# Ledger of designs, part 482: VH-VL binders against q0aze0

Target 1, 268 residues: q0aze0
Amino acid sequence: MKIILVNNRFKENTEKKAQEIAGQLSALNVEVIIDNGLDEPYAGTVDFIMVLGGDGTMLRAARRYGQRAIPVLGVNMGTVGFLSNIEINELAEYLPLILREEYSLEARMMLEVAVFQQQSLLTRVFCLNELLLRSNSPRMLSFALEISGQKLEPYRGDGLIVSTTTGSTAYSLSAGGPIADPQLDAFIVTPVASHIINKRPLVVSPEREISLHLLEEREAIIGIDGQIKMDFGAENRVLIKRAPHPLLMVNLKAKPFFTSIDRSLQRQ
Key: E = the ipSAE of ESMFold2; O = the ipSAE of OpenDDE; V2 = 0.75 times the mean of E and O plus 0.25 times the DockQ between their complexes.

## First folded at step 23 (VH-VL)

Design SA19 (framework fv_bermekimab; at its last look DockQ between E and O 0.94; V2 from the best seeds 0.87)
Fold by OpenDDE, look of step 23:
Structure SA19 (fold): chain C 268 residues (1-268), chain A 123 residues (1-123), chain B 107 residues (1-107)
Amino acid sequence: as target 1 above (268 residues)
Amino acid sequence: QVQLVESGGGVVQPGRSLRLSCTASGFTFSSFNVHWVRQAPGKGLEWVAAISYEGSNTYYAESVKGRFTISRDNSKNILFLQMDSLRLEDTAVYYCAKDRIYYSHAFYGMDVWGQGTLVTFSS
Amino acid sequence: DIQMTQSPSSVSASVGDRVTITCRASQGIKSWLAWYQQKPGKAPKLLIYAAKFREKGVPSRFSGSGSGSDFTLTISSLQPEDFATYYCQQDNYRPLTFGGGTKVEHK
């Protein structure tokens, strides 16, 4: 068995713990790769990904490895979030199950985000939470939202979020989006400070394609999962569709999503 | 420089066929929806047809449905309009035009036009 | 099909005048209306897209307004080069349809 341990090099506690866990796994004849985010994603084949940290670390892991259809386990290290399954102090208890591959998987839809400039592809990213279009100035944006070739009324506002159901409890929620069942596949399109006060979020079929472009020559930015930032202007377009592969999240410990929403949200 | 150049216009007899061409240069032709728009002498503009950037979807005005066929060769950067069963009322300057927005299945205005090619009829 | 009613059909004006052209759609087209300028013997030129946004290079004296069914093109101060025919065009529905045109003539 080969396992990737994903941690954050900027968080010393996660780094130390990754080393400790690596030692333990090695003693059990498990090959371990540590990914602290410094280097490019490991390109070799692996059987399991263990994410040590919080939601941010999970999002990075998802972007780096989510397309590879590898089981991903979130191990919380004292943070508040929605994407971890077990606590670090529970790892010893569940490690035998992991090694025996005795766990269930939950498929989480990811976004495929393609950013273009003058018909050229700038980047293609798979992400677990959301794509954000936001003004880079105090001025509102005017932009076109297109869904499966259907043009909506031009948007005016600070920006727009296109989120997965997983991402519904992230920035989309702060912007007034609905909380969605993570077991549901859907896009959530949430306006950010729209000129229309009562502009409602849209829940869109994962079979549809979403595109955004500015209608004015203004400075904007694209944000992905709150971690990737790109400049976005009038010559750019973003196309969003369902990623071809979901993130396979390991479920060792049942977590009651709906009964824990209030508790989790209060901690954030 | 972004440019569209029409050709193939001329004098034709009613009931006959004519094929117009539009050659694109200066931009990625295959990324844009393109249109045919015509203008009868001394009259206004009339949208005739459009084709998606990938060529898989075509759209026609009712006045030309069943008679005209829009097509494209993205490898050669050429747009075509096959006009069959031509009628006197088809007399016009025919323009090709590109849509503003690339990789879209919607239309957002025509930002580049050709010079047009004239189609007239002989008695 | 969406009928675009453009008015007036012609207008006589002088340099410096404010010129207003209106376009009405037979049903709501959101903001998806374009305005074109055409001079004799020339191809149309895109002026305004999405009802109110100027195409690159279009002078600021041209402005578009409106949404739904009623739209307006305004030339705040007519210049000699602005004498031409103007057309509105909806692109919210297929088939695309143009207005009848407005000829801006010299008084």
Scores: ipSAE 0.900, ipTM 0.950, lowest interface PAE 0.6, mean pLDDT 95
Fold by ESMFold2, look of step 23:
Structure SA19 (fold): chain C 268 residues (1-268), chain A 123 residues (1-123), chain B 107 residues (1-107)
Amino acid sequence: as target 1 above (268 residues)
Amino acid sequence: QVQLVESGGGVVQPGRSLRLSCTASGFTFSSFNVHWVRQAPGKGLEWVAAISYEGSNTYYAESVKGRFTISRDNSKNILFLQMDSLRLEDTAVYYCAKDRIYYSHAFYGMDVWGQGTLVTFSS
Amino acid sequence: DIQMTQSPSSVSASVGDRVTITCRASQGIKSWLAWYQQKPGKAPKLLIYAAKFREKGVPSRFSGSGSGSDFTLTISSLQPEDFATYYCQQDNYRPLTFGGGTKVEHK
């Protein structure tokens, strides 16, 4: 059995805890790979991924491993977020179930984001929460949104968010988007400070293809899960689709979304 | 240098067929939607047909549906218009034109045009 | 199909004049309207896309405005090279449709 431990080595002694857990697993003849974010993602065969930390660490794990159909368990080491399933002090209790593969899986839709410069692909990334297009200057953006070959009225404002339902409680919410049930597959398209008063958030079928481009030259930024940023200008385009594979989140402990939502949102 | 060059126009008889070609250079042809637009002598512009950048979607004006077929060969950078069952009202200069936005399934304006090829009739 | 009605069909103007051309769509096309300039014997040239944005190299004396069904192209101070025919075109719906044209001629 081979497990990846994903941590953020600079946060809350997660590196020490990762080494402790790796030692415990090695004593049980489990091969352990530690991914602290510094090296390329492990490319070999892996049976399970354990994420030690909060939602930010889970977002990085999802981007690195989410398309590989490997079970991913969120283990909270402090502040409870939306993406952890068990607490670190409960790990010993659940470890036998993990090792026997006695757990259920919850699928979470991801975005496939392709950014182009002119006709050349600059990057393709998979993300769990959202893509943000925003102005990187005092001036507003004017941009086109195309959904499956259908053009909406041009946007004018600070930017736009395209999120998953999982991302509906992240930056999309702050921009006025709806909270969505993470069991749904959908895109949520949320304008940021639109000067076009009738631009409302849209909920869009996950089968659609979404694209964005600027209608005039401006300095803009593309943000991915709040963790990756890149420049975006009039020569760029972004294409967004549902990713081929969802993130497979391990469910060991019931964590009802609607029962706990108010507590989790108070941290926003 | 971005360029489109039409060929294949000429004098034909009504009811005959004709195939127009448009050769593209100086840009990535396979990334852009392309159009045929015609203009009868002394008259205005009339959009005729378009084809998506990957070739999977075609669109036609009602006046040419069932008679004209648009196609493209991305490996050779050529756009085609097969014109069957030609009528006198098809007399025009035929332009090919490139859409301005790459990798799109919509149209955002035609930023590069060829110089046109003339289709006329004789009896 | 969307009918595009241009007005006027022709304009007689002098260098330095402000010239205004209007275009009306038979139903709403949002802001998805382009303007083209065509000189005799030559291919059309894109001036304005999405109602108001100038294509590269188009002088600032050309401006577009409008949304929905009513659109305007303005030449703020006509230059000798601006005598030409101007066409609007909607690209919101398929098939794409052009207006009938407006010929701008010197007096």
Scores: ipSAE 0.794, ipTM 0.919, lowest interface PAE 1.0, mean pLDDT 91
ESMFold2 (binder alone), look of step 23: mean pLDDT 94; pTM 0.957

Design SA2 (framework fv_bermekimab; at its last look DockQ between E and O 0.89; V2 from the best seeds 0.87)
Fold by OpenDDE, look of step 23:
Structure SA2 (fold): chain C 268 residues (1-268), chain A 123 residues (1-123), chain B 107 residues (1-107)
Amino acid sequence: as target 1 above (268 residues)
Amino acid sequence: QVQLVESGGGVVQPGRSLRLSCTASGFTFSSFNVHWVRQAPGKGLEWVAAITYEGSNTYYAESVKGRFTISRDNSKNILFLQMDSLRLEDTAVYYCAKDRIYYSHAFYGMDVWGQGTLVTFSS
Amino acid sequence: DIQMTQSPSSVSASVGDRVTITCRASQGIKSWLAWYQQKPGKAPKLLIYAAKFRQSGVPSRFSGSGSGSDFTLTISSLQPEDFATYYCQQDNYRPLTFGGGTKVEHK
């Protein structure tokens, strides 16, 4: 068995814990790769990914490895979030199950985000939470939202979020989006400070494609999962569709989503 | 420089066929929806047909539906308009034009036009 | 099909005048209306897209407004080079349809 331990190099406690866990796993004849985000994603074949930290670390892990259909376990290290399954102090208890591959998997839809510059592909990214289009100035954006070739009324506002159901409890929620069942596959399109009061979010079928482009020359940015940032202008387009592969999240411990929403949200 | 150049116009007899061509240069032709728009002498503009950047979808005005066929060869950067069963009312300058936005199945205005090619009829 | 009613069909104006052209759609087309300028013997030129956004290179004296069914093109101060025929065009529905045109002539 080969396992990737994903941690955050900027969090000393996660680095130390990753090394400790690596030692323990090695003693059990398990190959271990530590990914602290410094280097490129490990390109070799692995059987399991263990994410040590919070939601941010999970999002990074998802972007780096989510397309590879590898089980991903979130191990919380004292943070508040929605993407961890067990606590670090529970790892010893569940480690035998992990090694025996006695766990269930929950498929989480990811976004495929393609950003273009004058018909050329700049980047293609798979992400777990959301794509954000946002103004890079105090001025509102005017932009076109297209869904499966259907043109909506031009949007005007600070920006727009296209989120997965997993991401519904992230930035989309702060912008007034609905809380969605993580077991549901859907896009959530949430306006950010629209000039139209009470502009409603859209829930869109995962079978559809979503595209955005600016209608005027303005300075904007694209944000992905709150971690990737890039400039976005009038010559750019973003195309969003369902990623071809979901993130396979490991379920070792049952976590009732709906009964824990209030607690989790209050803690954030 | 972005450019469209029409060709194939001329004098034709009613009931006959004519094939117009539009050659694109200076931009990625295969990334844009393209249109045919015609203008009868002394009259206004009339949209004739459109084809998506992939060539997978075509759209026609009712006045030409069943008679005209829009097609494209992205490998050669050429747009075509096959005109069959031509009628006197088809007399016009025919323009090809590209849509503003790339990689879209919707239309957002025509930002580049050719100079047009004239189609007229003989007695 | 969406009928685009453009008015007036012609307008006589002088250099410096404010010129207003209106376009009405037979049903709502959101903001998906374009304005074109055409001079004799020339191809149309895109001026405005999405009702109110100027195409690159278009002078600021040209402005578009409106949404739904009623739209307006305004030339704030007519210049000698602005004498031409103007067309509105909706692209919200297929088939695409043009207005009848407005000829801006010398007074």
Scores: ipSAE 0.895, ipTM 0.947, lowest interface PAE 0.6, mean pLDDT 95
Fold by ESMFold2, look of step 23:
Order: sequence, then structure tokens, then C-alpha cells
Structure SA2 (fold): chain C 268 residues (1-268), chain A 123 residues (1-123), chain B 107 residues (1-107)
Amino acid sequence: as target 1 above (268 residues)
Amino acid sequence: QVQLVESGGGVVQPGRSLRLSCTASGFTFSSFNVHWVRQAPGKGLEWVAAITYEGSNTYYAESVKGRFTISRDNSKNILFLQMDSLRLEDTAVYYCAKDRIYYSHAFYGMDVWGQGTLVTFSS
Amino acid sequence: DIQMTQSPSSVSASVGDRVTITCRASQGIKSWLAWYQQKPGKAPKLLIYAAKFRQSGVPSRFSGSGSGSDFTLTISSLQPEDFATYYCQQDNYRPLTFGGGTKVEHK
């Protein structure tokens, strides 16, 4: 059995804990690869991915490994986010189930984002939460949104978010988008500080192709999961589709999405 | 350098067929939607047809639907218009034109045009 | 199909004049309107896309405005090379449709 342990090298407690867990797994004849973000993603065959940390570390793991159909377990090491399943102090309890592969999987849609420069593919990335288009200057953007060949009224404002349902509780929410059930497959398209009256968030089929381009030259940025940044100008165009494979999230402990939100949104 | 050149126009009899070609150079033809637009002598512009960059979708003006067929050969950088069951009302200069936005399934304006090719009928 | 109505059909003007051409769509087309210039014997040239954005190389004296159903092309100070016929076109709906044209002529 071969496992990747993903941690955040900027949090020394996760690095130490990853080494401790690797030792425990090695004693059980499990081969362990540690991915602390420093090296390229491990390219070899892997049976399981364990993410030690919060939602940010899970987002990186999803971008690196989410298209490989490998089970991914979120293990919380502090403040609980939306993407962890068990706590670090519970790992010993669940480890036998992990080793026997006795767990269920929850599929989470990902975005495939292709950015072009003058007709040439500049990059293709995958993300779990969202793509953000935003202005990188005090001036507003004017941009076109196309959904499967259908043009909406041009946008003017600070930008736009194209989110998965998993990402509905991230930046999209702060920009006024709806909370969505992450088991649904959909795009959520949320304007950021729109100056065009009646621009509302849209929920669209995951089978749509979404594209964006600027209608005039401005300094803009494409952001991916709040962690990757790319310059974006009038020569660029971005295409967004459902990624070929969902992230396969391991479910060892029941954490129903809406029950967790209610607990976190206490009305005290 | 960016160029569209139409050919295949001429004098025909009503009811006959004619195939127009438009050869593209100086840009990545396969990345752009392309159009046919016609103009009868002394008259205004009339959009005729369009085809998406990958060739998957075609659109026609009602006046030509069922009679004209737009197609493209991306390997040779050629746009075609097959015109069947020609009528006197089809007399026009036929232009090909490139849409301005690449990898799109919508239309955003025609930024490059050919010189046109004339289709007329024996009187 | 969306009917595009231009007015006036013809304008007599002198160099230096402000020229205004209007275009009305038979139903709303959002801001998805383009303006073209055509000189005799030549292919059309794109001036304005998405109602108000100038195509590269188009002089700043050309401006577009409007949204929904009513649109305007303005030439702020007519130059000798601006005597031509101007067409609007909607590109929101398929089939695409042109207006009937406005000929700007020397007085």
C-alpha cells in the first residue's frame, strides 16, 4: 500500500506530525511519500492521500492529485474547516479502516481552467473551489461572459467568480453568492462589486462551457482557489469546464454538510 | 499580413449551384469563427451564414436556409459556401469575414474582411 | 429575426461637423451591437464593438453609446476620410442582422 502525506511546510507542527505518522505507517509496512509542497507532485502509483492540515492544504492536494482518482482524506490539525473529515487525535481509531480500505467516497466536482494568450494555451490548471477574475488596479474591468455560446450583458465591476458547489462557502459566499450543496454538480457565477444593475449570481449546469475575456485593456488577475495568481489582459481568454474527474473525498466519520454549517452559524 | 481572399464567383443561371471559397492567411484560422456576408449592388449588407472555429455549429439567415451550406477545412485554411437553388435575389458581392474573438461559440464583431467575389445572373 | 433600423438613411455634412447616427433594434439586444464603415468599392471596416468599444486603429472621434434597443454612433468632428456608409449590426441573436445603412455625404 502506498500513501502520500500532504502537509504545509510553513506549519512546523504539520511537518513533525507527518514524520510521526510516516513512521507509524512504515512500521505497518506501508510505503509513505511526504508532499510538503516543496517538490513536484509524486508521479508514481499511489493508493491513498492523507492531507494533514486545513482547507488550504486540501485545496493544494486537490489541484495536485484530484484528477488521478485517488481517495483523499482530510485530517484536521487545528481549527475545523469545510474539507476535513477526522481530527488528528482520531487517526489511530480510524487507521485500521483506512488500511483495510473500508470507507466510503464522496465525489466533489472540480473546475478545469484553461488560460490562453493570443490563441496559444498558456496554462491548464484544476481547482476545487473557484476561479476569480479581478481588477489589479483602481479601475473597473469591462468583460464578456459567455456560457455555451450565449452572451450575457457585458459586465463592469471589480470582477467575477466562477465557483464549484464546494467553493460556494468560500470567496463566492463573501461576494454574495448562494451556499450550495457540495454534492451537486454546478457552476456558481458570482459578480464582484458589479456596477451593472441587475447582475445576479447564476447557477448553471456543469455541462456548460464558460469563458471570459476583457472588452478593453486593463490590468487584471486570474486567481485559482485563492492560492495561484496569473496576470490577465486583453490578449487573454479563459475557458472553464467541469474537470474530467471529481475529487474523491474519503468519508470515515459522518459530517453532513448542512448540519456542520448550522453548528458553525450559531445564532448566539 | 492577416488576409482573407474569396473566389468562385461568376455569372450563373437561376436554379444552378455555385461554390465560393475563402482562403485565410496570416492568422490561426482554426481558432476563429468565420462568416459570409453579402451585398446586393447598390444595397446594404446582409449577413448570410457563420460557422464556429471547430466546425461544430452552423447558422444561416432565413433567406438562404436549406439552400446554402457553410463549411470549413481547417487543415487547408479554407471557408466554403455551397450555394444551391440560386435565385435572382442572391445577386451580390459575397464577403468572407473573421470574427474577432478566438475559441468562442458566440460572435463579437467581424474585424477582418475579404475583398468580395461577385455572383450575378445572365439577364 | 431582429430588425435593425438606422436613421437617417442619408446625412449631408461638412468637414468639422458633429454627425450622429442612430440604430434601433426591434427588441432588446443588450449591448451587443457593432458599427461598420464602408467606402465605395471596399469591404466594410469594424469601428465599434459591444456598443461602445473602439476597434484597434479607429480614431477617437468615433464613439458609440446605447444599450438595450437604442444605439448611437457619433463622429465628433467629421474628417474628409469619414464620408462613407455606416452600418450597425446586432450580434446578440442568431441570425445576425445589419441595419439598412446611413450614407454620410459631403454637402
Scores: ipSAE 0.820, ipTM 0.924, lowest interface PAE 0.9, mean pLDDT 91
ESMFold2 (binder alone), look of step 23: mean pLDDT 94; pTM 0.959

Design SA20 (framework fv_bermekimab; at its last look DockQ between E and O 0.93; V2 from the best seeds 0.87)
Fold by ESMFold2, look of step 23:
Structure SA20 (fold): chain C 268 residues (1-268), chain A 123 residues (1-123), chain B 107 residues (1-107)
Amino acid sequence: as target 1 above (268 residues)
Amino acid sequence: QVQLVESGGGVVQPGRSLRLSCTASGFTFSSFNVHWVRQAPGKGLEWVAAISYEGSNTYYAESVKGRFTISRDNSKNILFLQMDSLRLEDTAVYYCAKDRIYYSHAFYGMDVWGQGTLVTFSS
Amino acid sequence: DIQMTQSPSSVSASVGDRVTITCRASQGIKSWLAWYQQKPGKAPKLLIYAAKFRQSGVPSRFSGSGSGSDFTLTISSLQPEDFATYYCQQDNSRPLTFGGGTKVEHK
């Protein structure tokens, strides 16, 4: 069995713990690759991904590995987030089940995001939570939202969030979007400080194609999962689709979404 | 330079066919939706047809539906309009035009136009 | 189909005048309205898109306003090169439709 341990290199306890777990797995004849974020993603075939840390570390793992159809387990090492399944102090209890592949999988929709400059592809990324378009100056943006060839009234405001249902409890929620059941596949489109009073969040079929462009020159940015940032201007366009593959999240321990939702939200 | 050039207009008899071409240069033709727009002598503009950048979707004005066929060859940067069952009311200068927004399935304004090709009928 | 009605059909004006042209859609088109200028023997030229945004290279004396079904093109101080015919065109829904035109001509 070959696994990747994903950790956050800026958290000393996660790096040390990753080494300890790697040693335990090696003693059980498991080949281990540590991804602490310093190197490019491991390119070879692996059977399992273990994420040591919080939701931010899971977001990086999802971007790096989420399209490979590999089981991904979130192991919490601090405050409980939305994307961990077990606590680090429970890992020894569940490790035999991991090694015997005795777990279920939950599929979580991801976004495929393509950003263009004058018809040239600048980047293509996959993300778990959201794309953010926002102003990078005191001025408001005026921009067009197109959903499967249908044009809505132009937006004017600070920006827009296009989120998965998993991302509904992240930035989208702070901007006034709904909490969505992560078992649903949908886009959630949430305006940020809209000057147009009738703009409400939209819940949109995952089969739609969403695109954005500015109607006038302004300094703007695109944010991806709150972790990647790039400049965006009047010659740019972004296209958003459902990613070809969902993130396959490992379920070892029952974590009922609705009974825990208030506590998880208070920690954000 | 960004340019569109129409050709293929001429004098025809009612009920006949004619094929117009529009050659594009100076921009990535395959990234943009393109249109045909016509203008009868002394009259206003009338949108005729459009085709999506990849060629998969076509749209027509009711007045030409079933008689005209829009198509494109992205490898040669050419837009076509096949006009069948021509009527006297089809007398016009025919313009091709580029939509302003790339990789879109909607229309946002026609920012580059050709100079037009005249279709008219023998007296 | 969405009918676009321009008013007036013609305007007699002098250099320096403020010229206002209106365009009414037969049903709501949001802000998806473009304005074009056409001089005799020439192709149309895009002036305004999405009701109020000037195309690159269009002088600031041209401005657009309106939303829903009623729209206005304003030329704040007419110049000699502005004598032309002006068309509105909706791109909210297919088929795309033009107004009948407004000819701005010498007084």
Scores: ipSAE 0.821, ipTM 0.925, lowest interface PAE 0.9, mean pLDDT 92
Fold by OpenDDE, look of step 23:
Structure SA20 (fold): chain C 268 residues (1-268), chain A 123 residues (1-123), chain B 107 residues (1-107)
Amino acid sequence: as target 1 above (268 residues)
Amino acid sequence: QVQLVESGGGVVQPGRSLRLSCTASGFTFSSFNVHWVRQAPGKGLEWVAAISYEGSNTYYAESVKGRFTISRDNSKNILFLQMDSLRLEDTAVYYCAKDRIYYSHAFYGMDVWGQGTLVTFSS
Amino acid sequence: DIQMTQSPSSVSASVGDRVTITCRASQGIKSWLAWYQQKPGKAPKLLIYAAKFRQSGVPSRFSGSGSGSDFTLTISSLQPEDFATYYCQQDNSRPLTFGGGTKVEHK
């Protein structure tokens, strides 16, 4: 068995813990790769990914490895979030199950985000939570939203979020988006400070394609999962589709999503 | 330089066929929806047909549906308009034009036009 | 089909004048209206897209407004080079349709 431990190099506690866990796993004849985000994603084949930290670390892990159809376990290290399954102090208890591959998997839809400049592809990213388009100035953006070739009324506002259902409890929620069942596949399109008061979010079929482009020569930014940032202008377009592969989240411990929403959200 | 150049216009007899061509240069032709728009002498503009950037979808005005066929060769950067069963009312300058936005299945205005090619009929 | 009605069909104006052209759609087209300028013997030129956004290179004296069914093209101060025929065009729905045109001519 080969396992990737994903941690945050900027969090000393996660780094130290990763080393400890690596030692434990090695003693059990498990090959371990530690990914602290400093280097490129490990390109070799692995059997399991263990994410040590919070939601942010999970999002990074998802972007780096999610397309590879590898089980990903979130191990919370004292943070509040929605993407961890067990606590770090529970790892010893569940480790035998992990090694025996006695766990369930929950498929979480990811976004495929393609950003173009003119007619050239700048980048293609798979992400678990959301794409954000927002103004890079105090001025509102004017931009076109297209869904499967259908043109909506031009948007005017600070920006727009296209989120997965997983991401519904992230920035989309802060922007007034609905809380979605993570077991549901859908896009959530949430306006950010629209000029239209109470502009309603859209729930869109994962079979559809979403595109955004500016209608003015303004400076904007694209944000991916709150971690990747890039400039976005009038010559750019973003195309969003359902990623061809979902993130396979390991479910060792049942988590009651709907009964824990209030508790989790109050702490965020 | 972004450019469209129409060709193939001329004098025809009613009921005959004519094939117009539009050659694109200076941009990635295969990334844009393209249109044919015509203008009868002394008259206004009339949208004739459009084809998606992939060539998979075609759209026609009712006045030409069943008679005209829009097609494209993205490998050669050429747009075509096959005009069959031509009628006197088809007399016009025919323009090809590209849509503003690339990789879209919607239209957002025509930002580049050719010089046009004239189609007329013999008496 | 969506019919586009332009008014007036022609307008006589002088250099420096404010010129207003209106376009009405037979049904709602959101903001998906374009304005074109055409000079004799020339191809149309895109001026405005999405009702109010100027195409690159278009002078600021050209402005578009409106949404839904009623739209306006305004030339704040007519210049000699602005004498031409102007067309509105909806791209909200297929088939695409043009207005009848407005000729701006010398007074």
Scores: ipSAE 0.891, ipTM 0.944, lowest interface PAE 0.6, mean pLDDT 95
ESMFold2 (binder alone), look of step 23: mean pLDDT 93; pTM 0.955

